VH-VL binders against RNA-binding protein 26 (RBM26). Designs and how they scored, part 27

Target 1, 75 residues: RNA-binding protein 26 (RBM26), of Homo sapiens (Human) (q5t8p6r532to606)
Amino acid sequence: TKLELRKVPPELNNISKLNEHFSRFGTLVNLQVAYNGDPEGALIQFATYEEAKKAISSTEAVLNNRFIKVYWHRE
Key: E = the ipSAE of ESMFold2; O = the ipSAE of OpenDDE; V2 = 0.75 times the mean of E and O plus 0.25 times the DockQ between their complexes.

## First folded at step 18 (VH-VL; framework fv_rosmantuzumab)

Design t04 (from q03 with light chain A54Y; at its last look DockQ between E and O 0.91; V2 from the best seeds 0.00; counts 0 for: pae E 2.4 > 2)
Fold by ESMFold2, look of step 18:
Structure t04 (fold): chain C 75 residues (1-75), chain A 120 residues (1-120), chain B 111 residues (1-111)
Amino acid sequence: as target 1 above (75 residues)
Amino acid sequence: QVQLVQSGAEVKKPGASVKVSCKASGYTFTDYYIHWVRQAPGQGLEWIGEINPSGGSTKYNQKFKNRVTMTRDTSTSTAYMELSRLRSEDTAVYYCARDHWFEPYGMDVWGQGTTLTVSS
Amino acid sequence: DIQMTQSPSSLSASVGDRVTITCKASQSVDYSGESYMNWYQQKPGKAPKLLIYYASNLQSGVPSRFSGSGSGTDFTLTISPVQAEDFATYYCQQSYNLPWTFGAGTKLELK
């Protein structure tokens, strides 16, 4: 349900930009930029596991930036 | 046995077009970008562009804008590069190479190369 | 575009020598703690072969006599000791920005 982004350039690490990319995979119920004090980090929560799985399985570059990485969030 | 196998040598006249194929085997085709790189006789390497086979998105070196088109066919695991309006400076060996979509560890597998000669 | 200046353009060595090849990028190729500089070996009539990725990591199957170092704009490939099969041309390549660019190459020849 929750995905963690790493290596997001700070200028792209905002709600509007991340929503543009991730809304393609499903309904976002939470989006936190600069997550846990990391200016390159973000947390994204989808309404369902299947939507989150679709997002993390995509090979499409996040915001056209191949350095941005998507991981399952560890709780 | 991960392989990229390219189509054979081509001889073309100025103004013509060429389409080079690159067939992948031994790995999940859609997990790797395919890059095209050329090398003129006795010269260094020049990056032409890339394609993500999963969605077909491409990026091209501006030097080749409007002359290059990269495509792929996921059912045959084959990437293609078409270069149009050929001129003698396009004479080179053309390589395809892969790099992993998630962590770009460099171009770890290369095709054998396709020689293009543009003359007369 | 990031220009890559590779030196020397050629050098001669004997088996057993230590060889150093340098590559200078026109701007930093570092991103988020990693340097996006790769090294390739190319023998006549063959495609390039990846040796080093991210400045210092050996590609699978590459002997440990190859090593890479550097960060930012200045990078080095070292071969020690040189073996008979190492006579080839070596290229640095940055994968930080598109278009990806290569150095002009360094030809390593037998003395």
Scores: ipSAE 0.448, ipTM 0.876, lowest interface PAE 2.4, mean pLDDT 92
Fold by OpenDDE, look of step 18:
Order: sequence, then C-alpha cells, then structure tokens
Structure t04 (fold): chain C 75 residues (1-75), chain A 120 residues (1-120), chain B 111 residues (1-111)
Amino acid sequence: as target 1 above (75 residues)
Amino acid sequence: QVQLVQSGAEVKKPGASVKVSCKASGYTFTDYYIHWVRQAPGQGLEWIGEINPSGGSTKYNQKFKNRVTMTRDTSTSTAYMELSRLRSEDTAVYYCARDHWFEPYGMDVWGQGTTLTVSS
Amino acid sequence: DIQMTQSPSSLSASVGDRVTITCKASQSVDYSGESYMNWYQQKPGKAPKLLIYYASNLQSGVPSRFSGSGSGTDFTLTISPVQAEDFATYYCQQSYNLPWTFGAGTKLELK
C-alpha cells in the first residue's frame, strides 16, 4: 500500500501538492515528504493495495512533472 | 515491427484546416507520448506539441497560438494533429514520434512524415 | 524557451575521420543527475533517427562509433571513425522543459 516518489522537485515536495494529486487514486493514510533524508523523496501510503496499484499504474505525470518517478516501497 | 504510419500528403489553401493521422503498431500504444514535429523545406526541426498516453493532457508550443489540436484514439492506436487557420508558413513535412511515458528517452520512433503544402 | 546553439552549421570530412559537433543550451538541461539532451540523425527525405539520449546514452541499434558527452549547457556528439553512411544532418534537442527545442542542425558532408 506504500509508494515511494523519487526526483520530486523541492518546490513540489509538500503535503498539500502531493495530497491533491494522489488523493484521486484513493484514501491516503500516510504522507511523508523528504522521506528517508532525500529532499527529492516522498512516501505515500494508501488505505488499500488496490488504490496504491491504481496510482502506480497511472501514466499521468505526477503533478504534471515527468521527472517524478513512482515506485513500490520496499519494507 | 514497431512503426508509426502517417496519412498522405495534403494541399490546402490559406485559412483552411488540416488533420493528419498517425497510426501506431507493433507496440503498446498507451505506453508512449506522441509528439508532433514539423520541418519546413530546407529548414530545421520544430516541436509542435505532445499528447500524453491517455490523451487527457496536451501541451502545445505557444508559437501556434491555439491553432493546433492533438487527439488520440486508443481503440485504433491512432494519433491526430489538426492545424487550423493555415498560412503559407505552415508548409512543411509533419512528423509524429513516440516517447515513452515512464522515462523520456527521446523520440525513438518516427512516422514517415506528411507533406503539407499551403498555397493560394 | 531554451535556445539551442549548434555548431558548426556544416562540416566536411572524409571517411575514417573523427568529427565533433557541439550544442550549447541557453540554460542548464540537467535535473537529478541526468542531462536531458538528445541527438538525432536525418538523411534527405527521411525522418530523424534518435542516436543519443540523456547526453551520453547510445540508442539501441546505433553503432558505437557515435558517442555523446557533456552536461549542463555544453554538449558534444562525436563520430569516429566516420563511415560513408554517416553523411547526413545532425540535430541536438533538449527535453528538459517545454517547448522542446532543437539546434539548427549540422550538415556533415563528404570532403
């Protein structure tokens, strides 16, 4: 249910913008910016696997920025 | 084989509109952006715009002053570019090209080009 | 818009020569460790062909005699040794921001 973002520009790496973008895929239960000490990283957790899968499967650029990459979070 | 096949040459008068098609085959159509690039006779390459894999988002070169419209049909794996209010300066070869949605590797596959001639 | 200044506009060379084409962007095209610069080859009456992406990555199927280098604003395409089939026009292109922009091109001619 967790996704990691990479290469997020600092100006876009905030709770408001990320919540606005990813809430369309489902319920966010956790959202952390600058995840794991990476200023370009973020952690997004959805309520369900299906919601997370929907988000990562989307071909729409995150926040209209093609540089931002989405990965499954590894525990 | 991966390829993009464009519609045939067009001859238009100033003020008219043209719609060029670009049919994809040999790959997953929805995994790629489609770009349109033109080249006037003896000139360089000019980027016109892009349409994302779903077709829900388009971005155009502002130079075209809202004269361009890009669409795509997933069911037929075909992309379209319409250019309106044509002028003589629009005379050029128009290319469609693909660009992967996940990572911009550049435009790795191009159509054969469509020649547009605009003259009175 | 990012302007791309490509040089030279034309170049004469012989088969076996080493050729270098340069491209300068009006601003950096780097982001997160990548340089968003591509190189294309175009022959008369044909569509462009992608040669190099991300400044130095060789596109699949492209001969190793082609190489790209550079970062920030300054980039180069090198062909060595030049082969008979390499005489064509080459273009640099940035994909850092929209609109995508191309260099004016370099025509490589047989000496």
Scores: ipSAE 0.730, ipTM 0.932, lowest interface PAE 0.8, mean pLDDT 96
ESMFold2 (binder alone), look of step 18: mean pLDDT 93; pTM 0.950

## First folded at step 19 (VH-VL; framework fv_rosmantuzumab)

Design u01 (from t03 with heavy chain G55S; at its last look DockQ between E and O 0.88; V2 from the best seeds 0.60)
Fold by OpenDDE, look of step 19:
Structure u01 (fold): chain C 75 residues (1-75), chain A 120 residues (1-120), chain B 111 residues (1-111)
Amino acid sequence: as target 1 above (75 residues)
Amino acid sequence: QVQLVQSGAEVKKPGASVKVSCKASGYTFTDYYIHWVRQAPGQGLEWIGEINPSSGSTKYNQKFKNRVTMTRDTSTSTAYMELSRLRSEDTAVYYCARDHWFEPYGMDVWGQGTTLTVSS
Amino acid sequence: DIQMTQSPSSLSASVGDRVTITCKASQSVDYSGESYMNWYQQKPGKAPKLLIYAASNLQSGVPSRFSGSGSGTDFTLTISPVQAEDFATYYCQQSYNDPWTFGAGTKLELK
């Protein structure tokens, strides 16, 4: 249910913007910016696997930035 | 097996419109952006625009003003580019090409091109 | 728009030679450690073929005699050794920002 973002511009790597973009895919239960010491990283957790899958499968550019990559989070 | 097949050559008069098709096969159509690039006789390559087959969202080179319209039909895995108010300068070979939606690096698969001739 | 200055516009070489083509962007095309620069090969009457992506990555199926290097604003495509089938026109292209832009091209001819 967790996704990791990479290459998020620091100025856009904030809770407000990430919530705005990802909330359309489902319920966010956790959101961390600058994840794991990476100022361009973020961790997003959805309530369900289906919601996370929907988000990662979307071809919509995150925050309208094609450079931003989305990965499944590995525990 | 992965390929883009474009519609045939077109001959138009100035002021007319043309609509070129690009049919994708061998891959999931909605997983790649479709770009349109043209090449005038003996000239270089010029980017026209892109379309996200999944959402239908587009980005156009402002050089074409409001003359370009890109669409797609997901049911047939076909992308379309319409260019209106044609002028002689629009004479060129028009290509469609795909690139990864998650890694916008290069265009790895191209259509065979569609020749457009605009003359009075 | 990002301008791409490609040089030379044409060059002659023999089979077995080492050739270098340069591309200069009007602004950096780097983002988060990657350079959004691609190289294409085009033969008469054919569509362009992707050779290199992200400045230095060889596209699948492309011979190892092709290589790309550079970052920021300066990039280079190298062909070594040149083979008979390599005589064609080459283009650099940035995918950093829209509109995507191409260099004017370099025609590699047989000496």
Scores: ipSAE 0.386, ipTM 0.869, lowest interface PAE 1.0, mean pLDDT 94
Fold by ESMFold2, look of step 19:
Structure u01 (fold): chain C 75 residues (1-75), chain A 120 residues (1-120), chain B 111 residues (1-111)
Amino acid sequence: as target 1 above (75 residues)
Amino acid sequence: QVQLVQSGAEVKKPGASVKVSCKASGYTFTDYYIHWVRQAPGQGLEWIGEINPSSGSTKYNQKFKNRVTMTRDTSTSTAYMELSRLRSEDTAVYYCARDHWFEPYGMDVWGQGTTLTVSS
Amino acid sequence: DIQMTQSPSSLSASVGDRVTITCKASQSVDYSGESYMNWYQQKPGKAPKLLIYAASNLQSGVPSRFSGSGSGTDFTLTISPVQAEDFATYYCQQSYNDPWTFGAGTKLELK
């Protein structure tokens, strides 16, 4: 249910901006900016797998930036 | 296998409009942005804009001052570019090309081109 | 807009030669350590063909005699050895920022 963002410009890496984009896919239950000490990283958790899958499958640029990448969080 | 096939040559007068089609086959149409690029006779390449076929979102080169409209029909895997208020300097070959949504690593498949001649 | 300055505008070579084409961007095309510079080949009456993506990655089906290098603003396409089928026009292109822009082209001609 967790997605990891990479290559997020630090000026866009904040709760308000990330919520603007990702809340359209479902309910966010966890949102950590500058994840794991990376100012360009973030962690986003949806309430359900289906919501997370919808978000990662979207081809729309995150925050209108084609360089921001979304991956499944591996643990 | 992977193909982009464009509509045929067009001859138009100044002030008219043209709509060029680009039919995709052999791949998942919504996984690739469609770009439009033109080339005037004896000249280089000029980017016109792009469309994300999944959402229909577009971005245009501002040089065209809202004279361009890009659309698509996902049921036919076809992208369209319409250029209005044509001028003689719009005479060019117009290409469609695909670019994978995940990384902007350039345009790996191109259509054959559509020749537009704008003449009185 | 990012201006792409390509040189030379034309050059002559023989089969077997090594040729080098340069491309300079008016600003960096790097994002997070990756260069968004691509190279295309175009033969008369044909659509461009992607050769190199992200500065140095060889596109599938492109012969290894083509190579790319550079980062930031300065990029090079090398053809070694030149073959008969390589006489064409070559374009660099940045995919970093809208509008995407191309160099003016380098025409490689048989000496």
Scores: ipSAE 0.617, ipTM 0.907, lowest interface PAE 1.4, mean pLDDT 94
ESMFold2 (binder alone), look of step 19: mean pLDDT 93; pTM 0.954

Design u02 (from t03 with heavy chain G55T; at its last look DockQ between E and O 0.90; V2 from the best seeds 0.58)
Fold by OpenDDE, look of step 19:
Structure u02 (fold): chain C 75 residues (1-75), chain A 120 residues (1-120), chain B 111 residues (1-111)
Amino acid sequence: as target 1 above (75 residues)
Amino acid sequence: QVQLVQSGAEVKKPGASVKVSCKASGYTFTDYYIHWVRQAPGQGLEWIGEINPSTGSTKYNQKFKNRVTMTRDTSTSTAYMELSRLRSEDTAVYYCARDHWFEPYGMDVWGQGTTLTVSS
Amino acid sequence: DIQMTQSPSSLSASVGDRVTITCKASQSVDYSGESYMNWYQQKPGKAPKLLIYAASNLQSGVPSRFSGSGSGTDFTLTISPVQAEDFATYYCQQSYNDPWTFGAGTKLELK
């Protein structure tokens, strides 16, 4: 249920913008910016796997930035 | 097996319009952006624009913004590029090409090209 | 727009030679540790073929005699050793920002 973002521009790596973008895919239960000390990283947790899958499967660029990468978070 | 097949050569008069097609096969059409690039005789490559086959969103080179229209038909995995108000300088080979939607590196698959001749 | 200055415009070489083509961008094409520079090969009457992506990554199926290097604004494509089938025109291209732009090309001819 967790997705990890990379290459998020620091100026866009904030709760408001990420919440706005990812909330359309489901219920966010956790959102962390600058995840793991990476100013370009973020952790997004959805309520369900299906929601997370929907998000990561979307072909829409995150925050209209094709450079932003979305990965499944590894526990 | 992955390929882009474009429509045939076109001959047009100045002021006319042309619509070139690019049919994708061998891969999931909506997973890659489609770019259009042209090459005038004996010249280099010029980027025209891109389209996201999934959403239909486009980005055009401002040089062509008011004359180019890119569309796609997901049911047939076909992208289209229409260029209007044609000029003699639009004479060129027009290519479609794909690149990853999530990895905007390079265009790894190209169509065979469509020759457009604009002459009075 | 990002201008791509490619050099030389043409060069002659023999099979077995080492050839280097350079490309300079008018501004950095780096983003988050990657350089969004690609290299293509084009033969007469054919569509371009992707050789290198992200400055130094060899595209699948491309011979290892092709290599790319550089970052920021300065990039190079190296062919070593040149083979008979390598005589063609090469283009650099940035995918950092719209519009995507190409170098003017380098024609590699047989000496």
Scores: ipSAE 0.333, ipTM 0.862, lowest interface PAE 1.1, mean pLDDT 94
Fold by ESMFold2, look of step 19:
Structure u02 (fold): chain C 75 residues (1-75), chain A 120 residues (1-120), chain B 111 residues (1-111)
Amino acid sequence: as target 1 above (75 residues)
Amino acid sequence: QVQLVQSGAEVKKPGASVKVSCKASGYTFTDYYIHWVRQAPGQGLEWIGEINPSTGSTKYNQKFKNRVTMTRDTSTSTAYMELSRLRSEDTAVYYCARDHWFEPYGMDVWGQGTTLTVSS
Amino acid sequence: DIQMTQSPSSLSASVGDRVTITCKASQSVDYSGESYMNWYQQKPGKAPKLLIYAASNLQSGVPSRFSGSGSGTDFTLTISPVQAEDFATYYCQQSYNDPWTFGAGTKLELK
């Protein structure tokens, strides 16, 4: 249910901005900015797998920025 | 067998409009942005704009923004570019090209081009 | 807009030569340590063909005699050794900012 963001510009890497984009795909139960010490990283957790799958499968540019990458979070 | 096949050559008078089609095959159409690029005779390449076929979202080179419209039909895997208020300097070959949504690493597959001639 | 200055505008070479084409962007095209500069080959009457993406990555199906290098604003395409089929026009192109922009082209012709 967890997605990992990379290459997020620091000025966009905040809870308000990321929630603005990702809440469209489902219910967010966790959102961590600057994840794992990476100022360009974030962790996003949806309530369900289907919501997370919808988000990662979307080709919509995250925050209108084609460089932000979304991956499945590997434990 | 990935390909983009464009509609045929067009001859138009100044002030008219043209609509060029670009039919994709051999890949998942909504995974790739479609870009439009033109090349005037003997000249270099000029980016016109792009469309995300999944969302329909577009971005246009400001030079063309008030004269260009890009659309798509996902049921036929076809992108379209319409250019209005044509002028003689719009005479060019118009290409469609695909660019994978995940990374903007340039345009890896191009259509064959559509020649537009604008003359009185 | 990011201006792309290609040099030279044309050059002559023989089969077997090493050829270097340069491209200078008016601003950095780097994002998070990756350069968004691409190179295309175009033969007369044909659509452009992607050769190099992200400065230095060889596109699938492109011969290894083509290579790219550079970062920031300064980029180079190298062809070594030049083959008969390489006589064409080469374009650099940045995919960092809208509008995407191309260099004016470098025509490689047979000596």
Scores: ipSAE 0.609, ipTM 0.903, lowest interface PAE 1.4, mean pLDDT 94
ESMFold2 (binder alone), look of step 19: mean pLDDT 93; pTM 0.954

Design u03 (from t03 with light chain D98E; at its last look DockQ between E and O 0.80; V2 from the best seeds 0.00; counts 0 for: pae E 2.2 > 2)
Fold by ESMFold2, look of step 19:
Structure u03 (fold): chain C 75 residues (1-75), chain A 120 residues (1-120), chain B 111 residues (1-111)
Amino acid sequence: as target 1 above (75 residues)
Amino acid sequence: QVQLVQSGAEVKKPGASVKVSCKASGYTFTDYYIHWVRQAPGQGLEWIGEINPSGGSTKYNQKFKNRVTMTRDTSTSTAYMELSRLRSEDTAVYYCARDHWFEPYGMDVWGQGTTLTVSS
Amino acid sequence: DIQMTQSPSSLSASVGDRVTITCKASQSVDYSGESYMNWYQQKPGKAPKLLIYAASNLQSGVPSRFSGSGSGTDFTLTISPVQAEDFATYYCQQSYNEPWTFGAGTKLELK
């Protein structure tokens, strides 16, 4: 259910921007910017696995920035 | 196994247009951007633009923007580049090449090239 | 546009030599600690072949005698030791900003 973003420009790494993009795929239940002390990182959690899978499967650039990367979060 | 196969050589007159095809095989076509790059005789490489075959979105080098159109057909795994209002300086070898959508780390597989000659 | 200045334009070497090719970008090509600089080899009548991506990563199937280094604006391709099959033209290329741009090429010739 959890996705980890990397390489997010700090000026775009904010709750409003990330929510605007990712809410298209489902309901966000958690969103942490500057995740784990990384100003370019974020954590996004969807309510369901299917919503998270839709988001990570998209080849569309996040915030029109091809360098922003989405990964499954590992505990 | 992975390959890009391009259409054959073209001879055109100034003012005409050309459409080059690039058929992909051996991989998931929609996972890779297709780039078009040309090389004039005895010269270096020039990027023309790219297409994301998943949604068909394109980006063009502004030098060509009003003259180039890139399309694709996902059912045949084929990308196309059309260049219009041809001039003699468009004489070149035109390559298609793939680049994984996830990271722009360069073009790992190239087509064999299509020679275009533009002359009166 | 990011201008890529590649040097030298040509050089001669013998089998066994160490050769170095330099590429300088007019602007940094770094994003989040990675350099978006790639190196290609091209032989006459053939398409370019990717050798190095992200400044220093060896593409699959490329011999370890090829190596890349650098960051920001200054990049180097090293071939050591040069083999008979390495006589070709080499291009650097940035994939940081559109339009993607290439250096003018370096022709490596047998002495």
Scores: ipSAE 0.368, ipTM 0.834, lowest interface PAE 2.2, mean pLDDT 92
Fold by OpenDDE, look of step 19:
Structure u03 (fold): chain C 75 residues (1-75), chain A 120 residues (1-120), chain B 111 residues (1-111)
Amino acid sequence: as target 1 above (75 residues)
Amino acid sequence: QVQLVQSGAEVKKPGASVKVSCKASGYTFTDYYIHWVRQAPGQGLEWIGEINPSGGSTKYNQKFKNRVTMTRDTSTSTAYMELSRLRSEDTAVYYCARDHWFEPYGMDVWGQGTTLTVSS
Amino acid sequence: DIQMTQSPSSLSASVGDRVTITCKASQSVDYSGESYMNWYQQKPGKAPKLLIYAASNLQSGVPSRFSGSGSGTDFTLTISPVQAEDFATYYCQQSYNEPWTFGAGTKLELK
């Protein structure tokens, strides 16, 4: 249910913007910016696997930025 | 085989509009952006705009502000570019091309081009 | 807009030669360690063909005699050794930011 973002511009790597973008895919239960010390990283956790899958499967550019990448989080 | 097939040549008068089609086949249409690029006779390449995989977002070269409209039909795997208020300077070959949604690593597949002639 | 200055505008070469084409962007086209510069080949009456993407990656199916290098604002396309089928026009193009912009092109002619 967790996704990791990479290459998020620091100016866009904030709770408000990420919440706005990803909330359309489902319920966010956790959202961390600058994840793991990476100013361009973020962790997004959805309530369900289906929601997370929907988000990662979306071809829409995150925050209209094609450089931002979405990956499954590895525990 | 992956390919983009465009509609045929067009001859228009100044002030008219043209709508060029680009039909995709051999790949997942919704995994790629569609770009439109034109080339005037003997000139270089000029980017017109792009439409994202879902068709919900477009970005146009401001040079064509308010004259270009890009759309796409998932059911027919066809992209469209409409250019209005045509002028003689719009005479060119118009290309559609795909660009993977995941990374903007260039346009790897191109249509064969559509020749547009605008003259009085 | 990012301006692309390509040079030379034309050059003559013989089969077997080593040719180099340069492209300078008005601003960096790098993002997170990647350079969003592409190179295309175009022959008369045909659509452009992607040769190199992300500055140095050879597009599938493109001969290894084509290579790209550079980062930031300065990029180079090299053809070595030039083959008969390589005489065409080449374009650089940045995909860092819209509008995507092309260099003016370099026409490679047979000497």
Scores: ipSAE 0.792, ipTM 0.942, lowest interface PAE 0.6, mean pLDDT 96
ESMFold2 (binder alone), look of step 19: mean pLDDT 93; pTM 0.951

Design u04 (from t03 with heavy chain K59R; at its last look DockQ between E and O 0.87; V2 from the best seeds 0.73)
Fold by ESMFold2, look of step 19:
Structure u04 (fold): chain C 75 residues (1-75), chain A 120 residues (1-120), chain B 111 residues (1-111)
Amino acid sequence: as target 1 above (75 residues)
Amino acid sequence: QVQLVQSGAEVKKPGASVKVSCKASGYTFTDYYIHWVRQAPGQGLEWIGEINPSGGSTRYNQKFKNRVTMTRDTSTSTAYMELSRLRSEDTAVYYCARDHWFEPYGMDVWGQGTTLTVSS
Amino acid sequence: DIQMTQSPSSLSASVGDRVTITCKASQSVDYSGESYMNWYQQKPGKAPKLLIYAASNLQSGVPSRFSGSGSGTDFTLTISPVQAEDFATYYCQQSYNDPWTFGAGTKLELK
């Protein structure tokens, strides 16, 4: 249910912008910017696995930036 | 085998439009952006724009904005580029090429090219 | 737009030579430590062929006599040793910013 973002430019790494992009895939239950002390990192949590799967499988550029990467979160 | 096969040569008069097709085979069509690049006779390469086939979103070189439209048909794995209000300067070979969505590492497979001649 | 300046515009070589082609971008093409500079080969009447991606990575199926290096704004393509089938035009291309842009090309000719 949890996705990690990497290589997010700090000026785009805020709750408003990330919610704007990711809410189209489902219901967000958690959103942490500058995740784990990384100013270019974020954590996105969807309500369901299927919503997270849709988001990570999308080929649409995150915030119109092809360099931002989305990964499954691993504990 | 991975292929991009383009439609045949076109001869047009100034002011007309042209629509070039690019049929993909041998791979998952929606995993790759399709780019269009042209080359005037004896000259270098010029990027026209791209389309993401999964959602149909496009980006165009501003030089061609308002004259170019890129579309796709996922049921036939075919991309299209339409260029309108043609000028003699649009005479070129037009290529389609694919680029994997995950990283913009350039265009790894190209079509054979479509020759467009624009003359009065 | 990012201007790509290739040099030389043409180059004569013999089979067995080492040749170097340079490409200078008008601004950095790096993002998070990776350079978005690619190299293509084009023979007359044929589509371009990707040789090197992200400055230094050899595309699958390309002979190892081709190599790339550089970062930021300064990049090189090296062919060593040149083979008979390598006489062609070579283009650098940045995939960092829209519009994607190519160098003007370097024609490698038989001396």
Scores: ipSAE 0.624, ipTM 0.904, lowest interface PAE 1.4, mean pLDDT 94
Fold by OpenDDE, look of step 19:
Structure u04 (fold): chain C 75 residues (1-75), chain A 120 residues (1-120), chain B 111 residues (1-111)
Amino acid sequence: as target 1 above (75 residues)
Amino acid sequence: QVQLVQSGAEVKKPGASVKVSCKASGYTFTDYYIHWVRQAPGQGLEWIGEINPSGGSTRYNQKFKNRVTMTRDTSTSTAYMELSRLRSEDTAVYYCARDHWFEPYGMDVWGQGTTLTVSS
Amino acid sequence: DIQMTQSPSSLSASVGDRVTITCKASQSVDYSGESYMNWYQQKPGKAPKLLIYAASNLQSGVPSRFSGSGSGTDFTLTISPVQAEDFATYYCQQSYNDPWTFGAGTKLELK
């Protein structure tokens, strides 16, 4: 249910913007910016696997920025 | 097998509009952006704009002001570019090309081009 | 807009030669360790063909005699050894920012 973002510009790497973008895919239960010490990283957790899958499967650029990448989070 | 096939040549008068089609086949249409690029006779390449995989977002070269409209039809795997208020300077070959949604690593498949001639 | 200055505008070479084409961007096209520079080949009456993407990655199906290098603002396309089918026009293109912009092109002619 967790996704990692990478290459998020610092100016876009904030809770407000990420919430706005990803909330359309489902319920966010956790959101961390600058995840794991990476100023361009973020961790997003959805309530369900299906929601996370929907988000990662989306071909829409995150925050309208094609450089931002979405990956499944690995524990 | 992967290809983009564009509509045929067009001859228009100044002030008219043209709508070029680009039909995709051999791949998942919705996994790629569609770009439009033109090339005037004997000139280089000029980026017109792009339409994202879903068709919900477009980005146009401001050079074209509000004369360009890009659309796409998922059901027919066809992209369209409409250029209005045509002028002689719009005479060129117009290409559609795909760009993977995941990374903007260029346009890897191109249509064969559509020649547009604008003359009075 | 990012301006792409390509040089030379034309050059002559023989089969077997090593040729180098340069492209300079008016600003860096790098982001997070990647360079968003692409190279295309175009033959008369045909659509451009992608050769190199992300500065140095060879597009599938493209011969290994083509190579790309560079980062930031300075990029190079190298063809070695040049083959008969390589005589064409080459374009650099940045995909870092809208609008995407192309170099003016380099026409590689048979000497």
Scores: ipSAE 0.753, ipTM 0.936, lowest interface PAE 0.7, mean pLDDT 96
ESMFold2 (binder alone), look of step 19: mean pLDDT 93; pTM 0.956

